# VH-VL binders against o27280: the designs that were tried, part 424

Target 1, 266 residues: o27280
Amino acid sequence: MDSMNVPEVLEIKRIVEESESVKTFIFSWDFRREVRPGQFVMVWDFRDEKPMSVSLIDPVRSEIGISIRRVGEFTDRVHGLSEGDLLGIRGPYGRGFELMGRDILLVGGGIGMAPLAALADEATARGMRVDALVAARTADELLFLDRLEAAGVNISTCTDDGSCGFKGFAHERLLTLEENHDMAAVCGPEPMMFQVMRILDERDVPAQLSLERYMKCAVGICGQCCLDDTGFRVCAEGPVFWSQELSRVREFGRYRRDPAGRRVPW
Short names: E, the ipSAE of ESMFold2; O, the ipSAE of OpenDDE; V2, 0.75 times the mean of E and O plus 0.25 times the DockQ between their complexes.

## First folded at step 18 (VH-VL)

Design id13 (framework fv_acasunlimab; at its last look DockQ between E and O 0.85; V2 from the best seeds 0.83)
Fold by OpenDDE, look of step 18:
Structure id13 (fold): chain C 266 residues (1-266), chain A 118 residues (1-118), chain B 108 residues (1-108)
Amino acid sequence: as target 1 above (266 residues)
Amino acid sequence: EVQLLEPGGGLVQPGGSLRLSCEASGFTFSKYWMHWVRQAPGKGLEWVSYISTGGRSTFYADSVRGRFTISRDSSKNTLFLQMSSLRAEDTAVYYCAKWYIGRAFDIWGQGTLVTVSS
Amino acid sequence: SYVLTQPPSVSVAPGQTARITCGGNKIGSESVHWYQQKPGQAPVLVVYYDSERPSGLPERFSGSNSGNTATLTISRVEAGDEADYYCQVYDESSDHYVFGGGTKLTVL
């Protein structure tokens, strides 16, 4: 087995409370092991293992951050951990985002902002203009605003309840924005991403979208994360896909497979 | 049929100028970044320039920066390369190429020969 | 400047497997694409994203990329496979698209 596939037991260096439901866990990282925004790692709490996006990449401090939303038993356990506790991390895996041009639009929803925050850091470091549309259900669920602002990102917010920024969904807010970009990166609820992709396509803006699927092996073997029709493995060919690739995926924006392999609607 | 056509090559003296064009058909031209790649006689491929979909961003190889200008007209499905201060080493077959994904080129023109000679 | 190194030539008998290498510093962390160019013709994409095949390309063409070497593999080589092959990457540091020097594949 490739050494990359063996979880490395790492100490939680810091925990950042991003919101009521989201924490970022910071780890020391050896950057001889390269990691790109959009890639994911498998987090192992010695009982279960889940894929998580990398939300922070800091080669200066030799640290990475993994943002985790509290949504179930595994994440409940992880959220109960403290600084100094241990987690197993293996990876990174998958295809990350590719930066093109001089200006980029980031469209993120909820925890989907995690990989985009990392991408924003990279883009700004390269001198790119970064606009970010940050969406959430409520103001309290908007993620990484301070971090993005500090990085020089131009932020537009959108909330379902109108508690902050535009009242409505991300694609609705996007329709009100007239400026085009060289490219876009999108991550969030799949219905959101689907609508956003359509708008970006109509505007002739190349887009990359990060998908979430149930992943077991992370190495393209088990097939649990396969997308219907194309056979794309989210862990191997993704999780970041170009819109041109997703246009071939009939499943996209319509349904997903649960751990049992059943079709479940969004 | 998807194709790129480059009709604008020719002979030019050193220090001269030449404008190449590339007409696209069979695909939605406005949705793709476009590139120029050249190949000197008997040599390998050399990337020259690329332009974003909206034409807002342009990029150049060091060897041509300041001398070449890439542009596009979506209404005409045409890519352009304005070459100035041409040098003998600019002699090459010039290809226009369509961006695909992952920074690959899936469609190439047949190329047009540009010869810079006194 | 990022440099991709290819062998100038590779020879293979019909029906055998040809392997064309592309060397670069940490090329395994880059996305490598491969092009086939026959004499007097434009290049044709044969492998992208290290190992993906464009539609219409035979399964005989495959690619891999790890460490400092990307490899284009052509199995069951045919006379029609005789061509120049170029690897290509994008260099983020310089914002340049970079081609290898090309490899002439001769089918004996």
Scores: ipSAE 0.913, ipTM 0.946, lowest interface PAE 0.5, mean pLDDT 95
Fold by ESMFold2, look of step 18:
Structure id13 (fold): chain C 266 residues (1-266), chain A 118 residues (1-118), chain B 108 residues (1-108)
Amino acid sequence: as target 1 above (266 residues)
Amino acid sequence: EVQLLEPGGGLVQPGGSLRLSCEASGFTFSKYWMHWVRQAPGKGLEWVSYISTGGRSTFYADSVRGRFTISRDSSKNTLFLQMSSLRAEDTAVYYCAKWYIGRAFDIWGQGTLVTVSS
Amino acid sequence: SYVLTQPPSVSVAPGQTARITCGGNKIGSESVHWYQQKPGQAPVLVVYYDSERPSGLPERFSGSNSGNTATLTISRVEAGDEADYYCQVYDESSDHYVFGGGTKLTVL
């Protein structure tokens, strides 16, 4: 089954509707194939294949969960599936988050909370104190609040429209929060991550950030996920980078690339 | 130039105490976790302790827990190791080391010898 | 409590390839780092994240990590490579840094 690095066809065991636009798809998983928060899988709907972050890692139930936002044709098709339907999954791939110290700050924007929710579970299970800043455009788009609260995570929220918590951007809310953490993990829109990284650097809080780039092969051979100036491949050397690694990457926060490799503004 | 300097070390009797320091220069000390690693004569490397960037969290190898205390003073760019209840097996060269990405060490001091004997 | 096992010594002729192993339970799931230590000197990082080289290190230093074994490979060994070599991981379950016992590379 694993001899050729091809998608394993798995049955959707359960679907959790996280919001109007986000669903979590839960699969049985053999944890001899270890999965870490921040790694990604390639999800195949028998027409196309896209990278998705793992949001639930549950070795006790032998389950993983993958949270998917409806944003285009592929994700529309996947959102139309039901429990019992099939998807192909290959992976995991990439470098996940690394934990160190006694406390951690999570800063998540929108669907970026998905890998951070998995990380929060691991951090709390290790006895770390976890603070989370959960950001979205509106209150209805704040993800995983009940799950994080049940895990003992200390939650702060912000929404662009002010419908829940602080009104404004994640980095603006961060300026009003406690400064003293051993480390941070950040995932969300790249402009948000750039601003959050700057604040964390000024506070001497080491941070790991999860980047999104176009991926085709997921094993480092096609070059589509490369970052300017370094040649880092998001699928191989990332998707999680320490902020010290990203300080050498001039494209971070400035532009992205389309499937043909052309620069596209944020 | 990036440097870690361990002025100190010395000879101490069993049961005694000694404080090591490590002075950093050429990098922003406050941005990095810092470590002590030791090496007994003719032996391998043994991690001793680390401390978080703000000094809020400290960690120790089992062999030294309860006897050694790591601390830092960012105003002086200095890392400390307070050693108490010293034993002959604590005899080693003590290195300070700077955290590097991936939880490695990229900058090491030259080391200072601590000898515990009567 | 996580243990890394290295052979005590490896001998190699100049120009040949040296391979130094680091054994650990499921070490392939860890990020492994390697240090070179010459007599009377502090350790020097030569490989991190299993296979990445620090700036200024020659490409003949390389690493791999899979299953229960990580390997430091030094191709075209020179007399100046004679040193002790240590592998290292961070064990998240104990919050401890762990070194292997070290391997003395002799160039003869």
Scores: ipSAE 0.737, ipTM 0.883, lowest interface PAE 1.5, mean pLDDT 89
ESMFold2 (binder alone), look of step 18: mean pLDDT 92; pTM 0.946

Design id14 (framework fv_acasunlimab; at its last look DockQ between E and O 0.84; V2 from the best seeds 0.85)
Fold by ESMFold2, look of step 18:
Structure id14 (fold): chain C 266 residues (1-266), chain A 118 residues (1-118), chain B 108 residues (1-108)
Amino acid sequence: as target 1 above (266 residues)
Amino acid sequence: EVQLLEPGGGLVQPGGSLRLSCEASGFTFSKYWMSWVRQAPGKGLEWVSYISTGGRSTFYADSVRGRFTISRDSSKNTLFLQMSSLRAEDTAVYYCAKWYIGRAFDIWGQGTLVTVSS
Amino acid sequence: SYVLTQPPSVSVAPGQTARITCGGNNIGSESVHWYQQKPGQAPVLVVYYDSERPSGLPERFSGSNSGNTATLTISRVEAGDEADYYCQVYDESSDHYVFGGGTKLTVL
């Protein structure tokens, strides 16, 4: 009896250190529970539960990978685990990315590259041309470059401090890149995604964006993950949205909400 | 306000050619993927072809590949279907359709009848 | 290629609930869209993303999708709901749109 609302306790099969602050935890996975790039799982460490995007989907090896950046108490505890240790996994949840056309642009900031790395694997396997703009604050925070190269992805980089590639923000680098793609997928800091979405809309490139919101239960019951004007629930109706859905939402790119629902600036 | 208009269709002999057009109004034509979908008399809907927003990429059902060419002209807000080597089984009402989020179609033309006979 | 199957017809009394099915291998992993077509008219989108309604469409139209079956549900059926109904997906493996064969809804 499978239930998306009950965590399955899984053994950590492998840990990949992606950077000083990011690890990928790999599990054996029963693909009767299908997973699509852009969907998320709830990771339970037996004290707390947090949503995490899937970064590796490998039905052939029966493996799933979840990339986690160390940013607080929960992620510190998870980063302290070893191969053979246990985590609870619920899911998958949410709407994943959808593919059309012959080529796609990926624009990822920081840990936002995690779901886009999974999407890149699927897109290249379908014979699409994949271009990726990988952004971070510093060179040491650029994620998945070797994996993307091995998949045949054409990579452009930018760093806020100029330590690797273009010096500046992702949207500034995007203005210097080829203007036409059949579609795009974007994931990263919400202010970055808003600026990137605006440029892609001006270029008539249909885009999908992945949003993170605070979530208690991942099934959309609690209302904590709603956007302001539309009442969208990130876990039930997203986390991936087409840009046409988001351009009407005043909250996107402007502010976030804390667990009590209060408006908080980015 | 928002609409797609296909001018009148035609009667054509087997092996002949015909070009369909579809004029868009009330929305920004250049932002959307566009499709042709056909319906043989008394039959269901069959997707024919789609084209990307800039016209860079085109896709065809197996039944029409190599015989039909989809194109678009954003300066005229017009979608085209150039049909050649027409067969009796190409007889259908041809609709143009606008892409909608999720890879659906939200706006359809009223359709134009193409009859391939003799 | 990917195939969608629909029953040829469904009959329902006014005021009752109609359910129109769309079968496909693992269709629960696809996004399913539904169209209504009245005689002599173009199709009209009535449900997208399995269960979402376009702006201006009656709330009586709803949908679900799991396993090998997607379902269009029309509650409180009216005579004006008599039409053909088509399901549709996009098959990423072939880059093709796919329609079901259609279901004629008759209001008795």
Scores: ipSAE 0.789, ipTM 0.904, lowest interface PAE 1.1, mean pLDDT 88
Fold by OpenDDE, look of step 18:
Structure id14 (fold): chain C 266 residues (1-266), chain A 118 residues (1-118), chain B 108 residues (1-108)
Amino acid sequence: as target 1 above (266 residues)
Amino acid sequence: EVQLLEPGGGLVQPGGSLRLSCEASGFTFSKYWMSWVRQAPGKGLEWVSYISTGGRSTFYADSVRGRFTISRDSSKNTLFLQMSSLRAEDTAVYYCAKWYIGRAFDIWGQGTLVTVSS
Amino acid sequence: SYVLTQPPSVSVAPGQTARITCGGNNIGSESVHWYQQKPGQAPVLVVYYDSERPSGLPERFSGSNSGNTATLTISRVEAGDEADYYCQVYDESSDHYVFGGGTKLTVL
């Protein structure tokens, strides 16, 4: 087995509370093991294992951050951990984002901002202009605003309830923004991503979108993260896909497979 | 049929200028980044320039920076390469190429020969 | 500048497997694309993202990339496979597309 497939037991160096439901766990990382925004790692709490996006990549401090939203038993356990506690990390896996051009639009919803925050750091470090549309249900669920601002990102917010920024969904806010970009990176709920992709396509803006699917092996073997019709494996060919690729994926924005392999509508 | 047509090549003296064009058909031209790639006689492929969909961003190889200008007209489905201060080493078949994904090129023109000679 | 190194030529008998290598510093971390160019013709994309095949390409064409070497593999080589093959990456540090020097595949 490739060494990258064996979980490395790492100590939680720091925990950042991003919101009521989201924490970022920071680990020391050997950057001889390269990691790119948009890639994911498998997090193992010695009971279960879940894929998580890398939300922080800091070569200077030799650290990575993994942002985790509290949504179930596994994440409940992880959220109960403290600094100094241990987690197993293996990876990184999958296709990350590719930066193109001189300006980029980031559109993120909820925890989808996690990989985009890492991408924003890279883009700004490269001298790119970064605009970010950050969406959430409520103001208190908007993620990484301070971090993005500190990085020099131009932020636009929208919330479902109007508690912060534009009242409405990300795609609705996007329609009010007339400026185009060289490319866009999108991550969030698939219904959001689907609508955003449509708008970006109409505007002739190349887009990359990060999908979330149930996955087990992370190495393209088990097939649980396969997308219908195309055979794309989210863990291998993704999780970042070009809009051209996703246009061929019938299930995109419509349904997903649950752990039992059943179709579950969004 | 998806194709790229490259007229405009020819013979030019050193120090001269030449404008190449590449007309796209069979696909939505405005949705794709475009590139120029050249190939000197009997040599390999060399990337020349790259332009974003809207033409807002342009990139050039060091060998041509300051001398060549890439542009596009979406209304005409046409890619351009304005070449100035041409040198003998610029002699090559020039291909226009369509971006696919991952910075690969899936569609190429048949190329147009540019000869820089006294 | 980033440099891709290819052998100038590879020879293979019909029906055999040809392997064309593309060397580059830590190329395994890059996305490698491969092009086929026959005499007097434009290049044709045959492999992208290290190992993916464009629509219409036969399964005989495959690719891999790890460490410092990317490899284009052509199984059951046919006379029609005789061509020049180029590997290509994008160097983000310089914002340059980089091609290998090309490999002439001769079918004996």
Scores: ipSAE 0.909, ipTM 0.943, lowest interface PAE 0.5, mean pLDDT 95
ESMFold2 (binder alone), look of step 18: mean pLDDT 92; pTM 0.945

Design id15 (framework fv_acasunlimab; at its last look DockQ between E and O 0.84; V2 from the best seeds 0.81)
Fold by OpenDDE, look of step 18:
Structure id15 (fold): chain C 266 residues (1-266), chain A 118 residues (1-118), chain B 108 residues (1-108)
Amino acid sequence: as target 1 above (266 residues)
Amino acid sequence: EVQLLEPGGGLVQPGGSLRLSCEASGFTFSKYWMSWVRQAPGKGLEWVSYISTGGRSTFYADSVRGRFTISRDSSKNTLFLQMSSLRAEDTAVYYCAKWYIGRAFDIWGQGTLVTVSS
Amino acid sequence: SYVLTQPPSVSVAPGQTARITCGGNKIGSESVHWYQQKPGQAPVLVVYYDSERPSGLPERFSGSNSGNTATLTISRVEAGDEADYYCQVYDESSDHLVFGGGTKLTVL
């Protein structure tokens, strides 16, 4: 077995409660193993393993953060852990975001803000101007606002219920923003990303989008995360795709495959 | 047919100026970053400059910074390279190139020769 | 400045496999693109993002990238493959695009 694919048992150094349903778990990290925003790791709780985006990359403190939303049995167990407890981490895997230009637009929905928060840190560190559209169902579900603000990010918020910022969906808020950017990075619910991509294309803004699919091996072997028609593996060719690539993916924004291989509509 | 045409090359004296053009056809020009790459006679490829889709961000190689200006006109599907204070070492075939996915170039012009000589 | 190192020349017999290397500090963490340039012609993209092929390129062309070396592999080499090959990366520290010095592939 390649050591690269063997989970490293790491101690949870800190836990940040981001919201009622989201926690960020912070680990010491050896940065000889490079990690980029948009890449994911496989998190192993010694019973099950799930792919999770890296939401914090701190070379100064030699730390990474993984933000996890409570959505099922695995995440329930992980959310029950405390500082000092252990998790298995292997990776990072996949294609991360690429920064281009001098300014960038980030469009994130819910937990999709996790990789974008990491990207924001990198972009601001490089001296880029960063605008972030942060979307959630309610104000309480908006993630990383204080962190983004502290980094100097220009934040716009939108909520489904109007409890904070623009009342409506991310693509609706985006339509009200007139300024264009050198590039955009998008992550969130796939229907959101689909609409956002369409708008960005019409505005001639190059866009990268991070997809979420069921992943088993994370190394492009099992095929569980294959996208219809193209054969793209989200774990290998993604999870970050350029809009040009996704335009070739029939299922994007329409449906996904469940663990049994069945089509599940969004 | 997708193509890039560079008609603006020629002979210029040291210290002189020259403006290159690159006309795009067969694709939506406004959706892509564009770049200039040059090749001195018998030498390798050297990146010169690239520009964002909206033209708001421009980048230059150290060898040409302050002397060359990249720009674009979406209404004309045209990329430009304004060259000033030309030097003998600027002698090269200049290619315009279309960005593909990421930072790769999938479409290249046939190039135009710029000769800087007394 | 970031520097990419290629061998100046590689020679192979027809039907054999050619491997052209591109060396750079931690190049494995970068996305490497490859171009083919035949005499008197403009460069042509043959591999992008380390290992992906543009449409229309034969499967004989492949790429890999790890550690400090990216490799362009051309299997079942044909006379028509004789050309100069260039690797290219993006340097984040300078926002520059960087080309290798080029490799002349000769088909014997």
Scores: ipSAE 0.913, ipTM 0.947, lowest interface PAE 0.5, mean pLDDT 95
Fold by ESMFold2, look of step 18:
Structure id15 (fold): chain C 266 residues (1-266), chain A 118 residues (1-118), chain B 108 residues (1-108)
Amino acid sequence: as target 1 above (266 residues)
Amino acid sequence: EVQLLEPGGGLVQPGGSLRLSCEASGFTFSKYWMSWVRQAPGKGLEWVSYISTGGRSTFYADSVRGRFTISRDSSKNTLFLQMSSLRAEDTAVYYCAKWYIGRAFDIWGQGTLVTVSS
Amino acid sequence: SYVLTQPPSVSVAPGQTARITCGGNKIGSESVHWYQQKPGQAPVLVVYYDSERPSGLPERFSGSNSGNTATLTISRVEAGDEADYYCQVYDESSDHLVFGGGTKLTVL
């Protein structure tokens, strides 16, 4: 029987090219291992293991999708794989997003749209109105637009270079959008999330934010995913946090940690 | 200090109406979802209703839908429950409660008794 | 409607460990919150998200949740822990909040 703490070796069923730098790897999945948007899995390529967000949760087709951006040696090797190749997967881990109310705002930057795409599917399936602000550096890095459109999501875009939609940062675009939502979900670069969180707080919109920190064990033992003075472990008490929780964290938006745990400026 | 204060409830005949209020202090009322939760004498807790931060969305237990209306007034830091068509089974202590992370309730009022009896 | 089932009572000696269960279909997939209520008082949140403690609550309070059962565990029970205990979830299918029926903890 399956153990969540031991990688299960799974065959890549399909690969979707989301952009030049992002691929979604789709696997058959036994949903006795329940998965919620915002949870993560550890992906093992038989040399190294990295946390990745689940971007597709489809119990009807018995499939999950994991979106991976090419940024280094591990992700380069994974991007070199083909359908039929094998990866180890353990999990899911962490606290997922919790939906409430009748409408939701999603704010995603780059690969941060991956868990939000899964959340959008769940929200629309539950009959919620979904607005999404999709941000990237350039137009070709805007992710999941067709999928969000097909799900009935109301999409706004922004790009740093202005190649698509609003020219500027996500928080600047947010200031021009509808202010009234029951809740928000945010995932992307931590500086973006900090600025977006401040705006949502001023608008009295409860927000959940998904943090990505260096993780090794995924079960909260090793301490490498800890936040500042709160003692929160991203892999155990997160990766999804309420804005209220993060407002108590001095380091959020101020610095990050390298693999050795040292503080490094954003 | 963080507080929720409910004024006294009262005795009401079946079919009657009563309006409960809950005044908040010590926190920014407008930033939080709020709920009413009731407890019949000698019984357990039962959720009644909740309302979003702006008052845009309201939700009700099936037992009270159509008879109770939740509302809020941010200028007075006050949560309300308008109860109509009251029944004997509505007899309970009514608590107001502030939402906390995870859709839990971290701050509760001391409660106010509503008795529905002929 | 989603139903949470708790035993009506649990008795424990001082210094021992009390376990209070909350049964529900697939409750291990829900976030479970626990409240303590002493006679004549409002409920107090003692555990949220299955196992997290609010600030100021003793480390003696802990929780777990898997399968069809969530459990509140109170280690080194004291006389002051005598109270009613309620579990609570949010039922996403109905957007309703649901409480268990409550468990009276007696410290003998």
Scores: ipSAE 0.674, ipTM 0.852, lowest interface PAE 1.8, mean pLDDT 88
ESMFold2 (binder alone), look of step 18: mean pLDDT 93; pTM 0.953

